# Ledger of designs, part 293: VHH binders against c4kar8

Target 1, 263 residues: c4kar8
Amino acid sequence: MAELSTPSPASPAPLDGGRGDELEKFTLRGARQILQLLQDLITHRGLITAHTGGGHSFMTAVLKVDEERGRVVLDPSPDPQANRRALAAPRLTCVTQLDGIRIQFPLVGLGEGQDKGRPALFAPLPAEMLRLQRREFYRLQVPLAHELSCLLKAEDLARKPVEVSARVIDIGAGGVAVVVPTGAAEFVIGGTLPACRLALPDGEPIELDLEVRNLNRQTQRNGTEQLRVGLRFAALPRAADTRIQRYIFKTERALNAKARGGL
Below, E stands for the ipSAE of ESMFold2; O stands for the ipSAE of OpenDDE; V2 stands for 0.75 times the mean of E and O plus 0.25 times the DockQ between their complexes.

## First folded at step 16 (VHH)

Design kc64 (framework vhh_vobarilizumab_d1)
Fold by ESMFold2-Fast, scan of step 16:
Parts: sequence; C-alpha cells; structure tokens
Structure kc64 (fold): chain B 263 residues (1-263), chain A 125 residues (1-125)
Amino acid sequence: as target 1 above (263 residues)
Amino acid sequence: EVQLVESGGGLVQPGGSLRLSCAASGFTFSDYAMAWYRQAPGKGRELVATITWGGSTSYADSVKGRFTISRDNAKNTLYLQMNSLRPEDTAVYYCARVEVWYYDSSGSTYEFDYWGQGTLVTVSS
C-alpha cells in the first residue's frame, strides 16, 4: 500500500485526490457531522481557500447552511474574475483549518445571486468532508468519565502470561498511553503485546497488537506509584482506525463545545 | 416594516396599454431584486417579470416583447409597462420582493418574502 503523505495543517494546498483510499478513514459522510462541522466554520469565522483549478483560488467563508434546501451560502470574492472562474469550474476544492485541524471538502454546482439583498455564492451541501488530524503529534487527553480501557496481554516477572486492564490516558492515530499499577506486569521497550483489546464507547472491543515505545514510573500525590506505558499500534485494520479517529473527533468536539459554553 | 403598494390597474381595451407602479418602503430598495406576479381568476400565481439590483431582467414567455419591467431606485419604485394587452392578461398583478435568487447551470431560482396587496387589470372590449 502506498505511503500516506498529507500536507501540513497550515498548508492551503489541496490533498491529492488519487489518495482517496488512504484518506477514507478521515472522511466524514454523516449528515449531522457535516452540518455540525459547517456550523463550526460559521461560528469560528473560518477562512476558506477555494481552489478553482489551474492554479487559481480565492478566499471565502460559509455564511449560511440551509439544511431544508440542502445548500450552503458562501461569501463571494471581491474580485469579479475570481467569481467567474469559480462559476466556470466543474468543482471547488475548499480547504480550511480549525484549531490546527485541516478540513477539506468539494462543492459542485456553484451558482451566483443574492441572499437578502447581498451578493452570495450558492452550492449544494457537500456529501463528504475530510478532517485531518496531525497523525504524529496529536494526542487526545481521554476524559475520566469515558472510562476508556485497554486489556493488555503481557507477562509478569516470571514470564507467565497476565492480563491487565489499563486505563487509557491519551490516544492518537498512532497509539495510546495507558497507566497500570506498578508490578502488575513487566514491559520491555520494543516488545510486542499481541491481541490486546481496546474498549471504545461505540461498540465491541478492538483487538490489536501493540508495541511498547516508552515507560515512565510516576508517584501520584496519594503516594501510589503507577506506570505510564506508551504503546504504538503495530497494525490496524481500516475499520479499527476509522473507529479510533471517530472517537477522537467526537470527543475533541465535545471538549471544545464545553470550553466554548456548549457550542 | 416592509411595504409594497401597487397602483395603475384598471379597465383597458384589447391592444391597449397600462403602466403599473409599486411603491416600496421599509428596506433598502436598491439592494433587492424585485418581481411582478399575476393571478388570473381560478389559476395559480404566474411569475411575469424580474429585475435584479443591477438591472438585468427576465420575462415569462407569455409577456415577452409586450411587457417591460423597470425600476427607479431614487424613488423606491418598481414599474411594469404593459403594451398590446390581451384578454388573457386579465389578472390581479402583485409586486414582490425577492429574498433569494441565484443562477447556476440548471437555471434560475427565485424565492420571495414580501408581496403587495395587488392591483386589478381587466382587458375587455
């Protein structure tokens, strides 16, 4: 399978459409998720770079989402030529960033006109939107209320198999960090833990192989010592990767909503 | 409050002419596209003519070449000049404000939010 290459979240350049299979795990197709993301772009006044092809683009913003009529309303460019290029294009590729997360979506069937006396561009709602997290750097701090756990299949000091239910403290596209009581199991950096089970709120536990990347022993304020273990996903089925990304996306949005007073 | 008040209707013989006026108030008239509709007895409403803020016009096939829509932004007034009137033009004529309009590859869309009370045009001998 080809190496996945993604532009920086700060880059306005569109992603290569030929990588559709690799980008499927980051694609939102749920109507409510798409509507919520478009509303977030409105709320945060997100500037959008709309690519019209041939190396041309213009700056726009979502002004309104009309769910009943299935359309979005966009701010036209002050440059009439940019608007003419957009209307002539078979497709717009819209790229924006929200809190360091890259968002990209297509618009097809662009029209021009007015909404309540103001010039506007109109397009049908996108059927899909890409939401790309920073794969190597982003870690979601898991809320305690989620009680997210990973059943580790490890060994004790005598090399006997032991199962340890570990609390997941953070999660990203590449792995999880868990905490275990000191002495519950022994871990070796570079060692593989086969057939572990990650429990997410939205279904059955995900069975996966984990590689130990780092170890940190911390003494808590109550005097209890616990071991923090950084674990890499050795290989993930696409379905598992999709579920993990979905959990991260939904949880991050919920945390952002709380920080912003129930957005 | 938005108000649209039509005037200029009346009785006219076939082949005659009438000019309808619509006095608009309560909004920035020059920002909005405007339209004329008509409703004949026992029939639904028919879009007769539209004019954009920039002066671009459109007409129903039934009136094209006979009717002319125009506007005077300084007077906040919309006009419909009706020539070569036919008995089939008998209807109540309504001024309307266009809330939303756009044009794409599939055609034109118009959505309306305010209508006048109408003015009756009767074409008979």
Scores: ipSAE 0.560, ipTM 0.808, lowest interface PAE 1.4, mean pLDDT 83
Fold by OpenDDE, second read of step 17:
Structure kc64 (fold): chain B 263 residues (1-263), chain A 125 residues (1-125)
Amino acid sequence: as target 1 above (263 residues)
Amino acid sequence: EVQLVESGGGLVQPGGSLRLSCAASGFTFSDYAMAWYRQAPGKGRELVATITWGGSTSYADSVKGRFTISRDNAKNTLYLQMNSLRPEDTAVYYCARVEVWYYDSSGSTYEFDYWGQGTLVTVSS
């Protein structure tokens, strides 16, 4: 009777430590950062999907942040059953987006009541907030002092070739937003602008093809109309991509240092 | 301007009864929870009773079964019926508007943003 040695259950493979480290880069734990992000959600009237578990969720919003008492006030669901589920849940998982960035944060210790005569949900401030900034969607607001410009090769209303020097407002790995005077050129969404030149402070202009992705007319405070053009990098050489990424990184670091009072 | 004006305080013998009133103005009274709290001489402020907009009430253990908080939204008035008064009930009684009220696993929390000048209740033989 050969004792069939039952193979010892294979120890669960250590959870791949690499994914945890990537999430940490996007996790805010600083009290000031958390408060600021919550305030930004209020300012932008960001709708939040609150998950209560079991596949249930409801729509809410941050109504108020009380820094002194360390609490957040949420808009209750119009569905009483959703509110009951929220209150019974050990954890509420809140998911939203701000400026195209996914934000996720937990709330624990939910209560219900009233704030200034209005029904509300109450929770302690989240201990952490996850801000999933996709590198490809991140847009650096270009400081005015950098004077980034893009020479656009476009067509006028008569389909004549024109060159327009445009100020760069924001830049990311995937493209730039520029401002041009109204009527300087005709732009078509989905159209390609070939052989444009992006001027960075660190060297010679980068030649690249740009695709028009969005158009937005803006009126300045002085009454002057400008056209904001969102442009995608249609074909970017690796060397150019590296230069753009380096510029973004250096600028972000400088801005963060300034914000911390270091400059 | 938000105003709360208490009335009905006075001298009463032990075992007696009083009815306090609080006239509210300057806000939508029916939307807010209201409270009575008291401060005895040389003691801290004590929450006596609360009433939500929906009429749910709570009482301090010291006054349970003796005091009744009520409201008349048509008159913008809060009431505190006090029965079987005791010397230890001697205090200045204040009406307060509840800015924040909520309940969680730790219990009920009340925060007040407006209160009256108070009315003195003296229980003495």
Scores: ipSAE 0.453, ipTM 0.736, lowest interface PAE 0.9, mean pLDDT 88

Design kc65 (framework vhh_vobarilizumab_d1)
Fold by OpenDDE, second read of step 17:
Structure kc65 (fold): chain B 263 residues (1-263), chain A 125 residues (1-125)
Amino acid sequence: as target 1 above (263 residues)
Amino acid sequence: EVQLVESGGGLVQPGGSLRLSCAASGFTFSDYAMAWYRQAPGKGRELVATITRGGSTSYADSVKGRFTISRDNAKNTLYLQMNSLRPEDTAVYYCARVEVWYYDSSGSTYEFDYWGQGTLVTVSS
């Protein structure tokens, strides 16, 4: 009678401690930060996917944040069954995007009722919110005072070479968005602009090749038309990448300090 | 402007009945839950009854089976029928608009944004 040694249940592999630390960098736990982010979601009318578990979800939005009572008000689903699932769930996982950044937060203790005669869902404020800012997708809005510019080597409508000085409105690790006067040059999506010059405040312009990724016409309040051009860095030297990253980091820190009342 | 005007209070003997009315104006009455609460002399505010826009009602244990809250949306009027009145029911009765109500695992929550001036109900022999 061979005693079949029941294999000892394999101890669950330690959750790779490294991923937890990375997530902590993106986790907001400050009450003010959470409130601000929720308010931003309201302002931008961000649609939220609320996951109730079991593969079920519904679309919602933050309608109101009540700081005094520590609660968030959500738009209920038009599907009564989805609302029932939400109320029965021990936890909702809310997922959304704001400015291209993925946001995730849990809600627990969901209730159903009305706010000012409108059906609503109620929950305590989340204890934490994840803001997953991928470095590669992050775009810093350039302060007007920095006066970043990019000299674009392009062609006009007659295919004549022209140089256009464009204001940089946002910058990230992967590229820049610029504004140019309408008709200043002809841009083709997927086209390459060679030997352009990006001017940063910290030194000499960076020479680089840019690829046109998107074009958006914008009408200003004064009726002037501008073209927003999204440009990808086609080939960025390591030294240039380092300078751009340094600028982004320094500027972001300064903006955050100002927002906190430190400047 | 939102207005709530209570009426129907007065002196009544123990075991008697009264019907309170609250005339609502300045808002879409049918969209809001409504409530009655009362304040007895020297006591705090007590929620008496609530009614949702859909007609669902709740009562304080002290008045359950004796009081009935109802609404007429066509008349923009809230009612409280009070039967089998007791001396302990003596209070100023207020009509209130419910700004927020919700139910969760902890129970029901009601918040009011408007209330009337109140009507006095005195139950005495």
Scores: ipSAE 0.592, ipTM 0.800, lowest interface PAE 0.7, mean pLDDT 89
Fold by ESMFold2-Fast, scan of step 16:
Structure kc65 (fold): chain B 263 residues (1-263), chain A 125 residues (1-125)
Amino acid sequence: as target 1 above (263 residues)
Amino acid sequence: EVQLVESGGGLVQPGGSLRLSCAASGFTFSDYAMAWYRQAPGKGRELVATITRGGSTSYADSVKGRFTISRDNAKNTLYLQMNSLRPEDTAVYYCARVEVWYYDSSGSTYEFDYWGQGTLVTVSS
């Protein structure tokens, strides 16, 4: 039998492994820019994945930015263990996106308490925020109504072939992020999943090879854990790349039109 | 409209006891942490005691072991039981609603949005 191992590290993986100075052009350090970006996250109800280290993260959101007191207020997890991990961590690495643009920022000095009678997490304003306007980091949040899925060809713990239908939560030019049912399959970072099938609206499923880039046990807003898998397109035929780009473009246009009071 | 009304102040001799009450209205009292502050003549405000929604309490070193903060959510009332009173406890005592509180590695923070009008406590023979 195969050895059981805990998925590591967090997904999507933070870009903090000695690459911060290489991303200087995408780093916001102005107080007004940081405040505006955090307020945009509130306005757009942006969900944040807060990485606490050790392959663990939880889903949160910015509830308030308090410029006068120099702090952000975050929504705590309903899972007490996720909150304990966050408070014990030397820093949180917060990852989110607006209009497909990846945003990443650190929070240090996390506190736990209440704001106007409601449970909350508190942290000083970040001194910097990373805003990555690059195709390799651009991701479309997939609308739940599209029921976008990817049939993964993987192996179980006994190395027996298994097919897993995974919900696609985001998609970009370089890959997808999916939610996999717990215990359905075993994944190895750097491993290749051949002949997977990505189901897009309007047409036959796209057959493609996927490389596992990251694994994360994410605590959801309702307190449950999900296995999230980041998958890179190993190679895309031109026709498949064109269909994926058309889906992303059409969906963005529809979402932008809907936000402006149209379809 | 938020309203906090203190009562129970008065003149007591050293070593005596008093129980202060604060009647709260205009908000969901049971959701909020509450506090007692005091201000002696010619001095700044001193945080005396706090109580969270969950019942966790904290006290200033000057009153620890002598004062007890408590709450009755059914009556929307905050209490401060003051025992072994000393002349230096003479002050106007204010009930306060905690707008924000949190604990981090550096300690506790409390911020307030509403105070009552105060009740005078005089400890003298």
Scores: ipSAE 0.680, ipTM 0.857, lowest interface PAE 0.7, mean pLDDT 86

Design kc66 (framework vhh_vobarilizumab_d1)
Fold by ESMFold2-Fast, scan of step 16:
Structure kc66 (fold): chain B 263 residues (1-263), chain A 125 residues (1-125)
Amino acid sequence: as target 1 above (263 residues)
Amino acid sequence: EVQLVESGGGLVQPGGSLRLSCAASGFTFSDYAMAWYRQAPGKGRELVATITTGGSTSYADSVKGRFTISRDNAKNTLYLQMNSLRPEDTAVYYCARVEVWYYDSSGSTYEFDYWGQGTLVTVSS
């Protein structure tokens, strides 16, 4: 019988690009917004995965946006077969990210040729682009008034267990950044901190395992040295994920309401 | 500095032949598609023939079967062999460098960034 393919941990399949009302709010249709976003991809040298259908894709990049002629110029694949598949496809679905934000757009009517003596692929500018903030990468700057804390279970310099109440300075669906006094505990990048407790304003502390991702030492204006620790959520329960997302959404909404009320 | 210099124009009788040359300098000639275009007195510019880096050629319907475009990358030179010349072929012939070209399902597109000074071809009645 047919051998089942093992699911890849690779990036999710392309989204339905503005078809549903849920994606509509993230869909850009303004010509200037589309041009600016494509230009940002050029400036940041963003790599694009172009899906050609039939389970095929290739890596490309935007080389140039021509506003006057309404077209985009893409880097062809060094693989001639990939280029032939792209040209034969009725549509390319282009997927990339910029500063943790997922960007997806269709290209229709792909052509092959040259720009200033260099091989290139050409397509009309997309009529729409999806700009979806990636949940895992988005970081909410936590308001000082919220006094959000995470009780870390770590080790001191003598390898003895120690509990440190750390102030949460930013939070996303994938983790938190905290500040601890220098010397309060020892952290190892890649190390795990089991059964830590994240205190959100709306209920009991969330018990979760954290993985140390990065460490930065900072000297405050008063001369106090503090350690900034980036922590990833490990094996996050669905209920905990929902509470974290709710906090982020509620806080964003409140901050946006304040900004609009203040001009 | 990009330079394109045409030569080989002149006066010829109907049914005669001429070979035009275009000497290119100031860029890597072998990397660029090239073209010949012409402008008759009181008329607009007409694209006559194109040649890609891979040697693919295209021609205007008015010259197809009579004109042949070719290139010699070792000499940085573009050629136009013109046979069975007609009075309506009388024009200034220009060499052009193709800045952009591509093919898609709707056809071909050619855009030019540099042009020569031209060479006059006169076919007498």
Scores: ipSAE 0.607, ipTM 0.839, lowest interface PAE 1.3, mean pLDDT 83

Design kc67 (framework vhh_vobarilizumab_d1; at its last look DockQ between E and O 0.72; V2 from the best seeds 0.00; counts 0 for: pae E 13.6 > 2)
Fold by OpenDDE, look of step 17:
Structure kc67 (fold): chain B 263 residues (1-263), chain A 125 residues (1-125)
Amino acid sequence: as target 1 above (263 residues)
Amino acid sequence: EVQLVESGGGLVQPGGSLRLSCAASGFTFSDYAMAWYRQAPGKGRELVATITEGGSTSYADSVKGRFTISRDNAKNTLYLQMNSLRPEDTAVYYCARVEVWYYDSSGSTYEFDYWGQGTLVTVSS
């Protein structure tokens, strides 16, 4: 009677720490960035859903940002009960959208009062704001004036190493699209380009590995053929990711401001 | 233009009473919280009493039980009834409009944007 050793239950796979890291990419922690985003919400009169917990929420808006005193002023609910719940909540979760991007931020230490004769809610500035740009779906069209470039380390048809300076036409959290002259190098979908250098306006080039994801031959209006190369960031250091995200955010804001006739 | 004009100050004996008035103009008085603060000679500004637009009042410990802040919205007037006056109550008393007030877990905060010229209260034997 061979005792069938019952297989020991497999230890639950460690919660893939990867999800937390992904959210960090979209989290703004810089004071200036936070202030700017809040100001943008004011300018656009962005409606905010404030969640107080227990399935309760109310509509609010940022009325004012006081940088000097480090506080945000919110529009109270017309429902006194909602305001009471908000004040009793240890944390208010604010959710809104700006330019189609979901924004989420916590407020803690909520108080009630009045600002210039109007009822208001007060809170310290959020320590962080989450700007959820879906990595896979958002590509910033790089303004021509920024002259972003990527030095690609590739091979020619003879498999000789070549360096190609490519113009970056769009950038996202997951990668870049570049244009190169036709015949400058041989690109293979799924191939890795190691130790490339992405030039951002804010400092030294970022060294990174790129994976070729797509190739598209384009004919320019002048009849010149160019190759559009879609590249994925294969290995991106956290610091580099932060810089890229910062650039995207800053550029988007500037573009939006311009589109609204502000500058 | 926002104006606050204090009146009712004067000389009073210890244990006496005085009523200060503040006439407000140039804004919707009923919408704002108001306050009295005082400044004694050679001393800093001291908040004396506050009243919200809803009528909730607060007092400094030094005047609690002796002073009463009130308002008449119909007359756009703020009052400070001062009873059982003491020599240490000698000061210039100022009426102030509260630009911002809020209450949180840490307590109450008041910020002022306008104040009057003040009225002198002297408590002396």
Scores: ipSAE 0.768, ipTM 0.898, lowest interface PAE 0.5, mean pLDDT 89
Fold by ESMFold2-Fast, scan of step 16:
Structure kc67 (fold): chain B 263 residues (1-263), chain A 125 residues (1-125)
Amino acid sequence: as target 1 above (263 residues)
Amino acid sequence: EVQLVESGGGLVQPGGSLRLSCAASGFTFSDYAMAWYRQAPGKGRELVATITEGGSTSYADSVKGRFTISRDNAKNTLYLQMNSLRPEDTAVYYCARVEVWYYDSSGSTYEFDYWGQGTLVTVSS
């Protein structure tokens, strides 16, 4: 096959299911999200390692996702023994990667047969898929030249409404960190700031609700304090999420080009 | 273009026999599982018998032991041998190509993409 180098094996031993632990937030349970992810595996010709238990596994691929009938179609192993083990297993744990992101999902109720005259394995759509991505934890350090700001709708110590224009120091898919002068507004962890306005380059400010997640105070030499506030996006519309992701991607690309001595 | 043409239907007395044929064209017959369906007047379609590309067969409980499905890959032809016919076997019989089949712990699944026009079998008098 005329291809680029195969990435390092992205299909080591299965991870924990992610239920009730730190992997929970990377677990997809929406039918449309699951269908889209499986379709992405088909589009990118993703190879899957299917673990049948007892230290056994085989290589497969998704051939088809049948949305109407709620099932996936997989390529059988060229090894008949592997197929027999898969059919006998109470579940398969499928592990793969897409664009460096680890993907894991269970298949239960495996069947053997044919699709349009070709041998195939069949299983109901998984109820959940783990997509282990770091996007929500990535924090782009905002270049000072961008002058990125967020107008916060907050309250002062007397609970009176106050508007504070805060400088955004970092931004990720899940939120922003801002700097405000100490005393400009009262912030409490878990509190919601409604209808704030995030000013991204190239477009109208994005109106969004922010939840206070952390506070960090730094005392200046003159006895004044600078407050850093970590804010989580709440109820983020798709259009807003897309604009934020585009800003992060474009800025990362520009910074990486500059760091490597590019144009 | 896929075509399935049934023949061999007719009038037969209870206890009699008939052999149905289905001539297939427009695809590699030997690669596909095939089936016989029937539809009695005023009723839905009933799956009667299946045969896989490897020759494995299955039958509806209503015909098991009386009907035999077979195939001749050299002639691209599917057959249904019907013995000990009963009035309740009266139906239009359809040849069908299996688009998808599989076996799992819950049983067998068969899905069809092409059907013939059917051949009438009447069991009477």
Scores: ipSAE 0.683, ipTM 0.857, lowest interface PAE 0.8, mean pLDDT 83
Fold by ESMFold2, look of step 17:
Structure kc67 (fold): chain B 263 residues (1-263), chain A 125 residues (1-125)
Amino acid sequence: as target 1 above (263 residues)
Amino acid sequence: EVQLVESGGGLVQPGGSLRLSCAASGFTFSDYAMAWYRQAPGKGRELVATITEGGSTSYADSVKGRFTISRDNAKNTLYLQMNSLRPEDTAVYYCARVEVWYYDSSGSTYEFDYWGQGTLVTVSS
């Protein structure tokens, strides 16, 4: 028979599109968050494309994660040449999706071995994972138990500085919505509130500038009138952005685990 | 269901020999790497020898040249031939099944999931 073999499919458009500052805000570096995301890939039976370079890739899956020993275990390819390329590559770039969210992570130091008598590929846990959220306008409803607050530095009618502690009711990549008592301060759509402080559960409050995007009056069940203020992050430092994304990610996972476990 | 049963231990004089056997049942023996490890009184566990599914062997420095690990896949039996025994070889010897092994540029790693009840080897001076 002919010596020619069918060529591998061409890899998708750039596997590792230049890592700029914009992608850093979607990068997870916490060990616990990485382990949880890898476990979610296992639970959802996520099919992973592993890119070895030179336009070559193979399909794999995470079989298990071993936190105590600091390693991830991958399904080897049935094609021995794909496995040889993977073992020779200085870096394996893994790409997959979870619920429409692109997940990407590098593996280095790949080795071959046996797991319970079965061939497997092994690597140290990745130091980082990229989680590209596609729902830019998604707003997480903040659980009441978290009691998130934002200290607003605003003005009253007489242009006198006033500080208002506002409860955060939702949070997304681009901003928050808060509630304040009617008359606590003057808010103007398009106005900027400099040096506000957003209190997240972990770490120091985040100092950030907020821009008023919408105002709605709410009458509560007891007849109390409150003002719902939609606020956009005007200039968000990378570290602050990372902390906000981590909070959203962790909270989403916790809420989804509760929903899966009970009705 | 998985069982590993060691035998062949006993009291022996320094310079003597013993052969340990490990009868395996409840799994496909030829699919697994196997090992011997030992634990002296009041000491931690020491890996003595390993043998892969394909028959490749390794030994602790303390036993190289004196001990030989082997397997008989037809009999589901692991062996340890121990020659030139010393008092410091006194220990309980365990046959173990390797759950996970792998290698990379740093070397080999072995983890065990099942082991026998052990067989006592006493080497008296």
Scores: ipSAE 0.000, ipTM 0.285, lowest interface PAE 13.6, mean pLDDT 79
ESMFold2 (binder alone), look of step 17: mean pLDDT 79; pTM 0.776

